# Ledger of designs, part 28: VHH binders against Mitochondrial amidoxime reducing component 2 (Mtarc2)

Target 1, 303 residues: Mitochondrial amidoxime reducing component 2 (Mtarc2), of Mus musculus (Mouse) (q922q1)
Amino acid sequence: GTVAWRRTRPRRRRQLQQVGTVSKVWIYPIKSCKGVSVCETECTDMGLRCGKVRDRFWMVVKEDGHMVTARQEPRLVLVSITLENNYLTLEAPGMEQIVLPIKLPSSNKIHNCRLFGLDIKGRDCGDEVAQWFTNYLKTQAYRLVQFDTSMKGRTTKKLYPSESYLQNYEVAYPDCSPVHLISEASLVDLNTRLKKKVKMEYFRPNIVVSGCEAFEEDTWDELLIGDVEMKRVLSCPRCVLTTVDPDTGIIDRKEPLETLKSYRLCDPSVKSIYQSSPLFGMYFSVEKLGSLRVGDPVYRMVD
Short names: E, the ipSAE of ESMFold2; O, the ipSAE of OpenDDE; V2, 0.75 times the mean of E and O plus 0.25 times the DockQ between their complexes.

## First folded at step 10 (VHH; framework vhh_lunsekimig_d3)

Design aa2 (from w7 with Y107W; at its last look DockQ between E and O 0.88; V2 from the best seeds 0.00; counts 0 for: pae O 7.3 > 2)
Fold by OpenDDE, look of step 10:
Structure aa2 (fold): chain B 303 residues (1-303), chain A 121 residues (1-121)
Amino acid sequence: as target 1 above (303 residues)
Amino acid sequence: EVQLVESGGGVVQPGGSLRLSCAASGFTFSDYALYWYRQAAGIERELIASINSGGRTNYVDSVKGRFTISRDNSENTMYLQMNSLRAEDTGLYYCAAGTYDWETGEWFQYWGQGTLVTVSS
């Protein structure tokens, strides 16, 4: 796969303006499962990485290869993951823990999977973990697949065929972009409108930023965090997944989504993209690879 | 019922002009991105022009400067003005309206039946 080397436009002396601080970093090794809080992360072109574990490089699928998310199986959000050097440990209510190797044998079967209508490959993680998920969810037979860098990811052109102006990036199993960012202030604002308060985990961000105003992140085009440069892609359209309680795995199907719809709808000019989905959080691509840490200042790069 | 109906196709000489229309019904036209595709004989269907809900247009290189895509939301109609037509522009032209369903995560499009454009001397 010809990694189109983005010609680094000559770095115009950009002024840095601090807009906040990184307050939390989460990676989600398995799509729709519980996030892992980390103090430091590498940001790659395809998303966050902690050691050998990459954000959303694992995915639960049906036997036919179709993606399974917390939309269909809300209890997936209760699967916790512990990161080790060479292993992932999975835990869930009522289940015995299972340990998975991070590195799979090359002999493991590669499946054709389908994610949001797009085809993507995934290497089978084996029968043991497949049975584990099957036993946990109890609805049908499932498999766990892993993406590896030898596979072709989903490109921006495929993700957004009508939006040719978007920067080119590739993702494995993330919904839309390599990096998802939300500010604490935005959550606070949302919670002022809710009877039942929700925590950040409802929205499953990679990076949480403190010290800014509510929804200020909507105005951030280019960010420098640590050694990482990021560029805005799109706003994050929210779906019913935001109504899954991360602590119980119960899906409400109403809040906080309905509240968000009341005041966070997109501009009509971009309705073809977001439709009726409310916007909460921002998607970023990684322009310059590097590392960032909790506590790092977040800079907006301005011309 | 969702309908997209293309019109304006026909036979034209090289260097000539043609205007295609796509009349839409059965959905909120203004909320959709609109597309023109074409399919030449023996060739895979290709996207040639698009216009999003905000009016931003995109073209493939082969039609840039010659074709213009536009939309009239009041009439639920999309247009393709084709100038300086070439033999290689011959094909079946399809109108499409598309959007991304974030609930399902699927991109979907409604399609017309197509209109034939023949560029021949």
Scores: ipSAE 0.017, ipTM 0.310, lowest interface PAE 7.3, mean pLDDT 91
Fold by ESMFold2, look of step 10:
Structure aa2 (fold): chain B 303 residues (1-303), chain A 121 residues (1-121)
Amino acid sequence: as target 1 above (303 residues)
Amino acid sequence: EVQLVESGGGVVQPGGSLRLSCAASGFTFSDYALYWYRQAAGIERELIASINSGGRTNYVDSVKGRFTISRDNSENTMYLQMNSLRAEDTGLYYCAAGTYDWETGEWFQYWGQGTLVTVSS
């Protein structure tokens, strides 16, 4: 009997305002390594996926399990990845290429890793690729690990203990959120302030939007792109990683970070989140899964 | 040279009220999120209330509606108004201040020494 009658409250009516167009989509399979530009992607609750390859599901660690990023080893940005059907092919200056399977044997060791002060697991990708990274970087022994969805990710409450009101999600090896977005106009504006121009790749966004004004993305709360609905998490705070030249692997330590600090500091009301870090780009969580592609209109969902 | 000093603890009957204070020095108070934690004998310290730099608050269910966190940035002081106190509210109350270092990705926190609240007839 109770199945036959129930009172349904109306869903909130939404209006769509087009704010731009997707101009680029990037996936970064290995944290700190070179990104892969794609024309179409699935958007999962843990980030972008193209076929079997997932955004930041691989990371380089020290033997003790601590994360290594381009802050410590800037030459990581020169490691390029080719997506094959079931394999990743890695290339780097002065190295022979190496091929590794995306699906790892279940018997491979699972490491307890440390990423930004939080524990997270990773399955060892084998001795061959570990030796490859060790030979490339030359500073110490390194290993490559892979996350899979059977493992526990880093949750919103662990990532942002002071911002307990944020919507729930988990991430593997991304710093903060499943999706990172910047507009072309924001980069153009930044470049008008710099002596040496920088590329979007310095900032490592997943989604690049054209057709809006500079910093307009700062105001976007909820977006519809293709089949995907996204909700604002936080602005993206920038650090010295932003100063690594993606073409040379040389860390400047000053620009574009110092210029960003001159005009992109947060409002005092959110200083407890961002402190003195400049803000450039936006982090989003995925509220409705789906696919999106280059050329898709970007809609802001308004009430 | 960072200090967080709690005050206002004491013995109170069930149903009573107390107001805790946390005086801070040695850091830019307005830039930090502030927290009250509670530790009953023999158990881990638990977060019960928080307030960010912009004044947004959050509470655990067991204290919601009874406790109110607030901050006065001009006095570098945080408060916890505790009403309708219950026996299970007995414990050592700590203030804490925290922020995030995006350079290292590490969240860090300063702690007070605690002030004792005893709810007993």
Scores: ipSAE 0.368, ipTM 0.731, lowest interface PAE 2.5, mean pLDDT 89
ESMFold2 (binder alone), look of step 10: mean pLDDT 81; pTM 0.790

Design aa3 (from w7 with G105N; at its last look DockQ between E and O 0.01; V2 from the best seeds 0.00; counts 0 for: pae O 14.7 > 2, placed apart)
Fold by ESMFold2, look of step 10:
Structure aa3 (fold): chain B 303 residues (1-303), chain A 121 residues (1-121)
Amino acid sequence: as target 1 above (303 residues)
Amino acid sequence: EVQLVESGGGVVQPGGSLRLSCAASGFTFSDYALYWYRQAAGIERELIASINSGGRTNYVDSVKGRFTISRDNSENTMYLQMNSLRAEDTGLYYCAAGTYDWETNEYFQYWGQGTLVTVSS
């Protein structure tokens, strides 16, 4: 019944190899909007959380429920967010700030939304913030929706129906996985190849790791950070969104994407997954929940 | 125009064997992952086997050791060798080819029309 040996995973021999140190932790409450740097975070099965604020639990949608990203509306990257206990405060160029409650009335409409070819629900955040985004972006009517854990997210089987070997997880509005990780060294290497240098914020990672070699994270399968265990899902394929300057909201459409395509294409054996998209950074699922902090050592778990 | 055509279905006794074929056209076959799905009456299609562009195979537990997926890129054809068939294997078998559009971040699949396999004693 409740005997621990019947509910534990099989014993595995593990060696820990330190591969780096957490140098930065980012949470992005609203998809495509500015991230918030934090010193400590909870790592849930659906991604990072700081207090009541969860990574990509909010997204901007059109009136028909289709998602809007910085690919369509690059100025979204300029919407900054201040974390508060029960509220988010949003600011953007040319706009008065707006405050919205994290806890929404249960009577608010639940939209049927469309995100990356999959249906997902979102609770309407109200007319005030909808008008705020509409006034800011000016191209059409927009709404803000919020996911909550009572709603069904997008599962591994829906995201990657052909990769039956992947572990099970569920996400709200993140692209593909609960956690996204890049090393500082990978960015430094990329910048040696670019005329106009780019910041890590172009790539929107949750965890930044220092103290390793460039692209070493490509080889990391299972990680231990603080009490949190993570397992690799897939490499992060990059698209034109990575060409939006996070400080200006101007989309280049070419760089750094074209440079990445010159040296970061996948091995032929996995071309069916990635096609011609360049790879930069890694996606992880959370296997053991817990907390992690800037300054924590990052261990690779090996047999 | 993408086209996937299954063949090789039929009626077989329990313990018997069948080989399904899926002939493909309209895309660069060698670049795509290929899949076999099956659908029993009243049940949603289930993935049973896959083979990626490099030839790596994966199987669900219920068919592992009994079914073998393969591809012949020179003939643009995928196969499913089914051995030790059981009554529970009865259903429509579909081939599929999948791709991800990372510009829109959408997954889509091309589907065949299906071939019926009946395992009956």
Scores: ipSAE 0.000, ipTM 0.358, lowest interface PAE 11.3, mean pLDDT 87
Fold by OpenDDE, look of step 10:
Structure aa3 (fold): chain B 303 residues (1-303), chain A 121 residues (1-121)
Amino acid sequence: as target 1 above (303 residues)
Amino acid sequence: EVQLVESGGGVVQPGGSLRLSCAASGFTFSDYALYWYRQAAGIERELIASINSGGRTNYVDSVKGRFTISRDNSENTMYLQMNSLRAEDTGLYYCAAGTYDWETNEYFQYWGQGTLVTVSS
């Protein structure tokens, strides 16, 4: 079989157009738990990294390995995380703090987990933190698992089998993509339509961009931030998770999701992808690895 | 013992070409991202090219279109094809192999000793 060497077309000198500025960066070490605001982040193929901590490389699971999110346990959003060099400190209302090593022994058990119908592995973080989550949530027995690079992530082909045109990337426990981006203006727009205003934390983005128009991020295909190049994957379909109050852990199940449904539905041509889910925020893959900081200009790369 | 050994450096005229090699041993080469760095006199070491374990390549703008990084996993060797060399390309070129150590939860790199590239008329 003639390995057709696809001649990498000389990348046309792309013009950079500033479209905004990075106003905030969040990492979510544990899926569905509270985000950690950081000033600087490394963007890897699998998502953001701050020091030794990677975005959504930890996940709460049931004993059978099934994923637990704030959809089922809204109070997960109240678990705060402090990043240290070698440890994570977890805090939650009514709980004593627990300190977890970032590095786990190789002898710790590897579980077969299931995330949105896909299989993925996770290394057990131990009985102590398992008991901590169990005691906190008080609904059933839980475990905390960690993804490691010895494991195979979920590939785009598995995530979106019908969308062969999407970039090839791999993720651990993020829902869809390595990077999630929302503009401040989009939030402002949404809030003009809401009786009860919501903050950005409801939507759990990695990168927040200021200085653009509302939903301008929907038009961004390729971005340069710092020394990171990223490419649009999909819009972020929103679910009931957006109705969880990040400060109280109470799930409303209506707002802001209903409001979003009223004016942010996808084009009918892409309904097969997003179905009836409203769109708010953008998913990106990392094309060029690097670092970005709060305050960095956001450039659109235009041909 | 982990070893990275650069070769192929030398003196070349502007507009000329060189091919650098980095021979690796002592680790699972295919699992590592590979990097070329260079250090000009009086300037900090800079990353100029990388290739991840999957074969994805990245270049800094100054070498883009002129340099090509590649890897041969069967030979445990990384290459840097340098074309259209310029005086500003002069420097000590280092190869590195990096991976994330999940046991230590840190990214680490192995480094070569460097090979000198001199572009002079």
Scores: ipSAE 0.000, ipTM 0.212, lowest interface PAE 14.7, mean pLDDT 91
ESMFold2 (binder alone), look of step 10: mean pLDDT 82; pTM 0.798

Design aa4 (from w7 with S30D; at its last look DockQ between E and O 0.77; V2 from the best seeds 0.00; counts 0 for: pae O 7.0 > 2)
Fold by ESMFold2, look of step 10:
Structure aa4 (fold): chain B 303 residues (1-303), chain A 121 residues (1-121)
Amino acid sequence: as target 1 above (303 residues)
Amino acid sequence: EVQLVESGGGVVQPGGSLRLSCAASGFTFDDYALYWYRQAAGIERELIASINSGGRTNYVDSVKGRFTISRDNSENTMYLQMNSLRAEDTGLYYCAAGTYDWETGEYFQYWGQGTLVTVSS
């Protein structure tokens, strides 16, 4: 019969439902430092890339290799990054600029680093930039490390042991996933609840989407943007880092985090993942590599 | 003080069944993922089954279809029903409870002391 005929059609034929438009794309070369807004980006399995500069492929560490973030050193958010030829130019308040080659000598030391409960390696970026960060932050000796394509990333199962059913991927210095996405509408809704309004930059998304309803991204499982296909990993849990003002480097420690806790807590069935951390935005892995740009339609792929 | 206490281990013939229990105290049981690990002689502990706070289960291939993990949140107890036991199932069975702390970036687990399962003859 006709039922058997219909069963032979491809089961993974997907309809596309446009859910919005890409309004902003951000790359954060150095973890916790200021982002770079771009019009177009490559999307690799390790995150966004513009030329030779990759999202969170650089990280500030203590001498012992433990990560340093804006939670401990809020002024990191004020470090500006310019992409010039084969160099990364850093600027910060009260500092002379410094230039860092993206390609490091192979003889530079490889550090054993610790990030979000997992070990990962990083190649030392040299004494000059280490001294620069140490002078800027003033609290102890710091170094800058770079992830190298020859190094092993942090793997999915070690990131989320209780959620071993999630798809496999690796990350360098991002917290949890290659790509982070938030809608403009979700920020607008949050701001209606706040006395002091906040900017999207508090939340450090890679992709910002316009043209959808608030929190609609909570329901997005698989996306097509430009050439890129992405699959949802987890909601993004928020911590005190979201209270660091990206323009001043001042940490509030309460807002917008406390307001988010009032209406964005997880369902009890997933408290083993999120505990009491409020959820804002979504983490994605990359299923099909490619390019995307500001202005691209965002499609949800549905059965 | 966190406490996890396994019980129900013993000696069973091949093809037999056992039901393990893990009684928990000292933490909010409902908020934790729960695990059974197995340790055979000379081998590192192996995760064999897990159940999250909402009841979703996962198993390694070697126990799928034979073992069933469950939790009773009202009794703060996790269970492992073990059917069709084989000689290679012999070992110490540990319960564990785990959670992720997004403020520290650490995933950690609490452990029980283990209960011995012997499948012989």
Scores: ipSAE 0.193, ipTM 0.645, lowest interface PAE 4.0, mean pLDDT 88
Fold by OpenDDE, look of step 10:
Structure aa4 (fold): chain B 303 residues (1-303), chain A 121 residues (1-121)
Amino acid sequence: as target 1 above (303 residues)
Amino acid sequence: EVQLVESGGGVVQPGGSLRLSCAASGFTFDDYALYWYRQAAGIERELIASINSGGRTNYVDSVKGRFTISRDNSENTMYLQMNSLRAEDTGLYYCAAGTYDWETGEYFQYWGQGTLVTVSS
């Protein structure tokens, strides 16, 4: 795959304006499972990385290769993951822990999977973990698959065929983009409107930013965090997954989604993208690879 | 019932022009991105033009400058103006309307039955 080297346009001396500070960083090794809080992360073209573990490079699938998310199996959000140098340890209520190697043998079967209507490959993580998820969820037979960099990801062209103006990036099993960012202030704003307060985990961001105004992140086009440069892709359309309680795995199907729909709908001009989905959080692509840490200032790059 | 009905296809000489129409019904037309695809004999179907709900258009290189996609939301109709037609433009032309269902995570499209465009001397 010809990695089209984006010719780095001569970096016009951009003015940096601090807009906030990184307050939290989460990686979600397995899609729809519990996030892992980290103090430092590498930002790659395909998303966040902590050591050998990459954000949403694992995914639960049915035997036919179709993606399984917390939309269908809300209890997935209760699967906790501990990162080790060479292993992932999975835990869930009522289950014995299982340890998975991060690096899989090349001999492991590669499955054709389907994610959000698109085809993508995944290497089987083995029968043991498959049985573990099957026993945990108790609904049907499942498999765990891993994406690796030898595989072809989902490209922006495939993800958004009508949106050719979007920057070119590739993702494994993330929904839409490599990086997902939300401000604390936006959550606070939302919570002022809710009877039952929700925490940030409901929305499963990679980066949380403090020190800005509510929904200020909607205006950020280009960010510098640590050594990482990011560019806005799209807003994050929210679905029923936001109604899954991250602590109980119970799906409400109403809040906070209904509240969000009341005041965070998209502009009509972009309705083809977001439809009736409310917007909460921002998607970014990584323009310059690097590292960022909790506590790093967040700069907006302005011309 | 969702329907997309293409019309305007036919036989035209090289260098000629043709205007295709796609009449839509049964769904909220204004909320959908619209697409023109074509399929030549023995070749896979290809996207050639798109217009989003906001009116932003995209074209494949092979049709840039020659084809124009447009939409009339008041009439629930999409158009493809094709100018300077070439033999290689011959094929079955399909209109589609698509959007993401973020609840299911599926991208879906409604499709027409197609209209045949033949460019021949």
Scores: ipSAE 0.018, ipTM 0.271, lowest interface PAE 7.0, mean pLDDT 91
ESMFold2 (binder alone), look of step 10: mean pLDDT 80; pTM 0.780

Design aa5 (from w7 with A33G; at its last look DockQ between E and O 0.43; V2 from the best seeds 0.00; counts 0 for: pae O 8.2 > 2)
Fold by ESMFold2, look of step 10:
Structure aa5 (fold): chain B 303 residues (1-303), chain A 121 residues (1-121)
Amino acid sequence: as target 1 above (303 residues)
Amino acid sequence: EVQLVESGGGVVQPGGSLRLSCAASGFTFSDYGLYWYRQAAGIERELIASINSGGRTNYVDSVKGRFTISRDNSENTMYLQMNSLRAEDTGLYYCAAGTYDWETGEYFQYWGQGTLVTVSS
């Protein structure tokens, strides 16, 4: 017997540099559906929450449990959501509105779902909303599922095990990480290169930051916003979903993606992660839970 | 089209060393994450070491400090230097190359056929 030593860590002195201001906060309750702009949000380890409604805790699936996104069904971006304490109200063009409870009976079926190469569970939201989406999309039978905090989340690091040194986090139905952030300046710069200008909503960020230079967020490793601390996970790789017009539900398949490919490709040292996908915006994990608001200063934490 | 070929396996005594090689063709080698997996009899394959396109490495605890993964992008070859070998290291060693397709949301890997390492005492 040897006595196990507790490892003491060096004391670090953290300095704060203000890099901008939160200009917009978005929550997307249902994956691929229209976002909800809010003034204030809780930030949990699994993403943003406003009351009982959580970012990407709902997802449309096919009968076999495979996810459906606006890549396959671009009209999903036109499904608008009203947040109420115990209910979601959904509206879409040509449809009567539908209301569903946020709390589902525990007896509802749990589906085995597949999302970006990883398995995840989802509790069926019932036949009424399933029929509603099926009638709206018209291409096949669809169902809506809800993630339950008692379920195991996705560990997206498993998709790139050569990067296993990154911090741990879990997500429900987000692509990669709990929080997605873009600066206004990055969008302004992109728009100077496009014939048809695009809105931030094409990119579906949770947090939009003003008051910095274009692409400055690419350098941000650790952030303090309000009382929330976040740490960089990866840059956000962009795909054809980015070409879906959020106002019309029409997928272009080329722009703004092709323009981004002309100047936003990754460094060769990380091509094993990103391949040929252009990078726009940043993914973060949550290190310290709390609240944040539009108007909060954004600080980078510097050693 | 894509091919990964392992070599360098063999029989060694406990405490010995081996160097495995994995020669690759049919894809842009420098753009892929590379991996060594090990399969002992009656057990599923397990990831033991990885190296990204920029050379950053990771290991499982059971091999850390004893095994070293490396890559030579100019020769399209990955290596595994195995030192201080133990009986528990006996198994079939596979090289793999993988990437995630952010456009389709699919992860895919290419696999070699394996090279046998036997540590016997």
Scores: ipSAE 0.398, ipTM 0.749, lowest interface PAE 2.6, mean pLDDT 89
Fold by OpenDDE, look of step 10:
Structure aa5 (fold): chain B 303 residues (1-303), chain A 121 residues (1-121)
Amino acid sequence: as target 1 above (303 residues)
Amino acid sequence: EVQLVESGGGVVQPGGSLRLSCAASGFTFSDYGLYWYRQAAGIERELIASINSGGRTNYVDSVKGRFTISRDNSENTMYLQMNSLRAEDTGLYYCAAGTYDWETGEYFQYWGQGTLVTVSS
């Protein structure tokens, strides 16, 4: 794995301004499945880590290797995950629990997978869990794959070939960036506009920040949380996945997405990036590796 | 029906110039990012130039300063001006148009059939 040596930019004496506090941290071991709330997380170059479990390093795929998300199979959001030292326990409605080892044998098959039009590899997690997902979803045959750090991730250049100004990072199965952040205030604002209130889980952030104004996170370029330094990548364009109810697995296809479209569209100058997708949440890359905890102050680093 | 048709390929001497065109139809051209790929014999297809819907361009280092990608939305046509051509530029050149399907969350691309560029003395 070509360790892109991040050129350590000389540490300019940056002033720190507190802008909020970490109120919640979620890791999503399996893409499109239920998040796991954690009190502490390591932030790596490829995303959050809790112990041996990394954010979105597992993914459900079709037999041909194509990604499956809650967009196609909304019930994926009902799969809960319990983290153990060496195992993941999966649970879902109507299913018996299944236990998976976090570490897979090297002899397990590696699949060529496809995410958002890009190729990436994944190690097969075995027939048992494949059958489990197949039985749960009941639509077609599925497999579970795990990203291995020995594999090549998706690079910024591939993700955004026309956006050369973006910082270089690599991701496994996240949609866009290593870290996703949303403020509580932004959710509150959104909910003032909705008949049916939605909770934060609809948007599947890694970090939730309290104590700021609504959409203040849109102005944050560089953050210090704990001993982690992060840099803004892009805003999060929202899709139909936000209309999946995290408690029922039912997809509405309208709200809260339509409401967001009414007042959170991007500036015309960046329409080439976001098109007609409303913006809610921020994507960050990790510039300095470290750890953060719930309750940590969030600092904006200003020159 | 979506169509991308490349033209302008041919044989050129080293140091020469060639202009490729890609005519598009069947979709809203202005909303798509546009791409030029090339595939040399025995080598994997590679992205060499892109222009997004806003007109921002990007190039791989090997063609930077020599190739220029452009788009004419009124004509639904993408261009690749290739100057100072080298033997290593030989290959099949593909145009592509891509966008995100926000309903599915998938990025997809339409592809042309390719046009052959041969740089030889």
Scores: ipSAE 0.011, ipTM 0.299, lowest interface PAE 8.2, mean pLDDT 91
ESMFold2 (binder alone), look of step 10: mean pLDDT 82; pTM 0.798

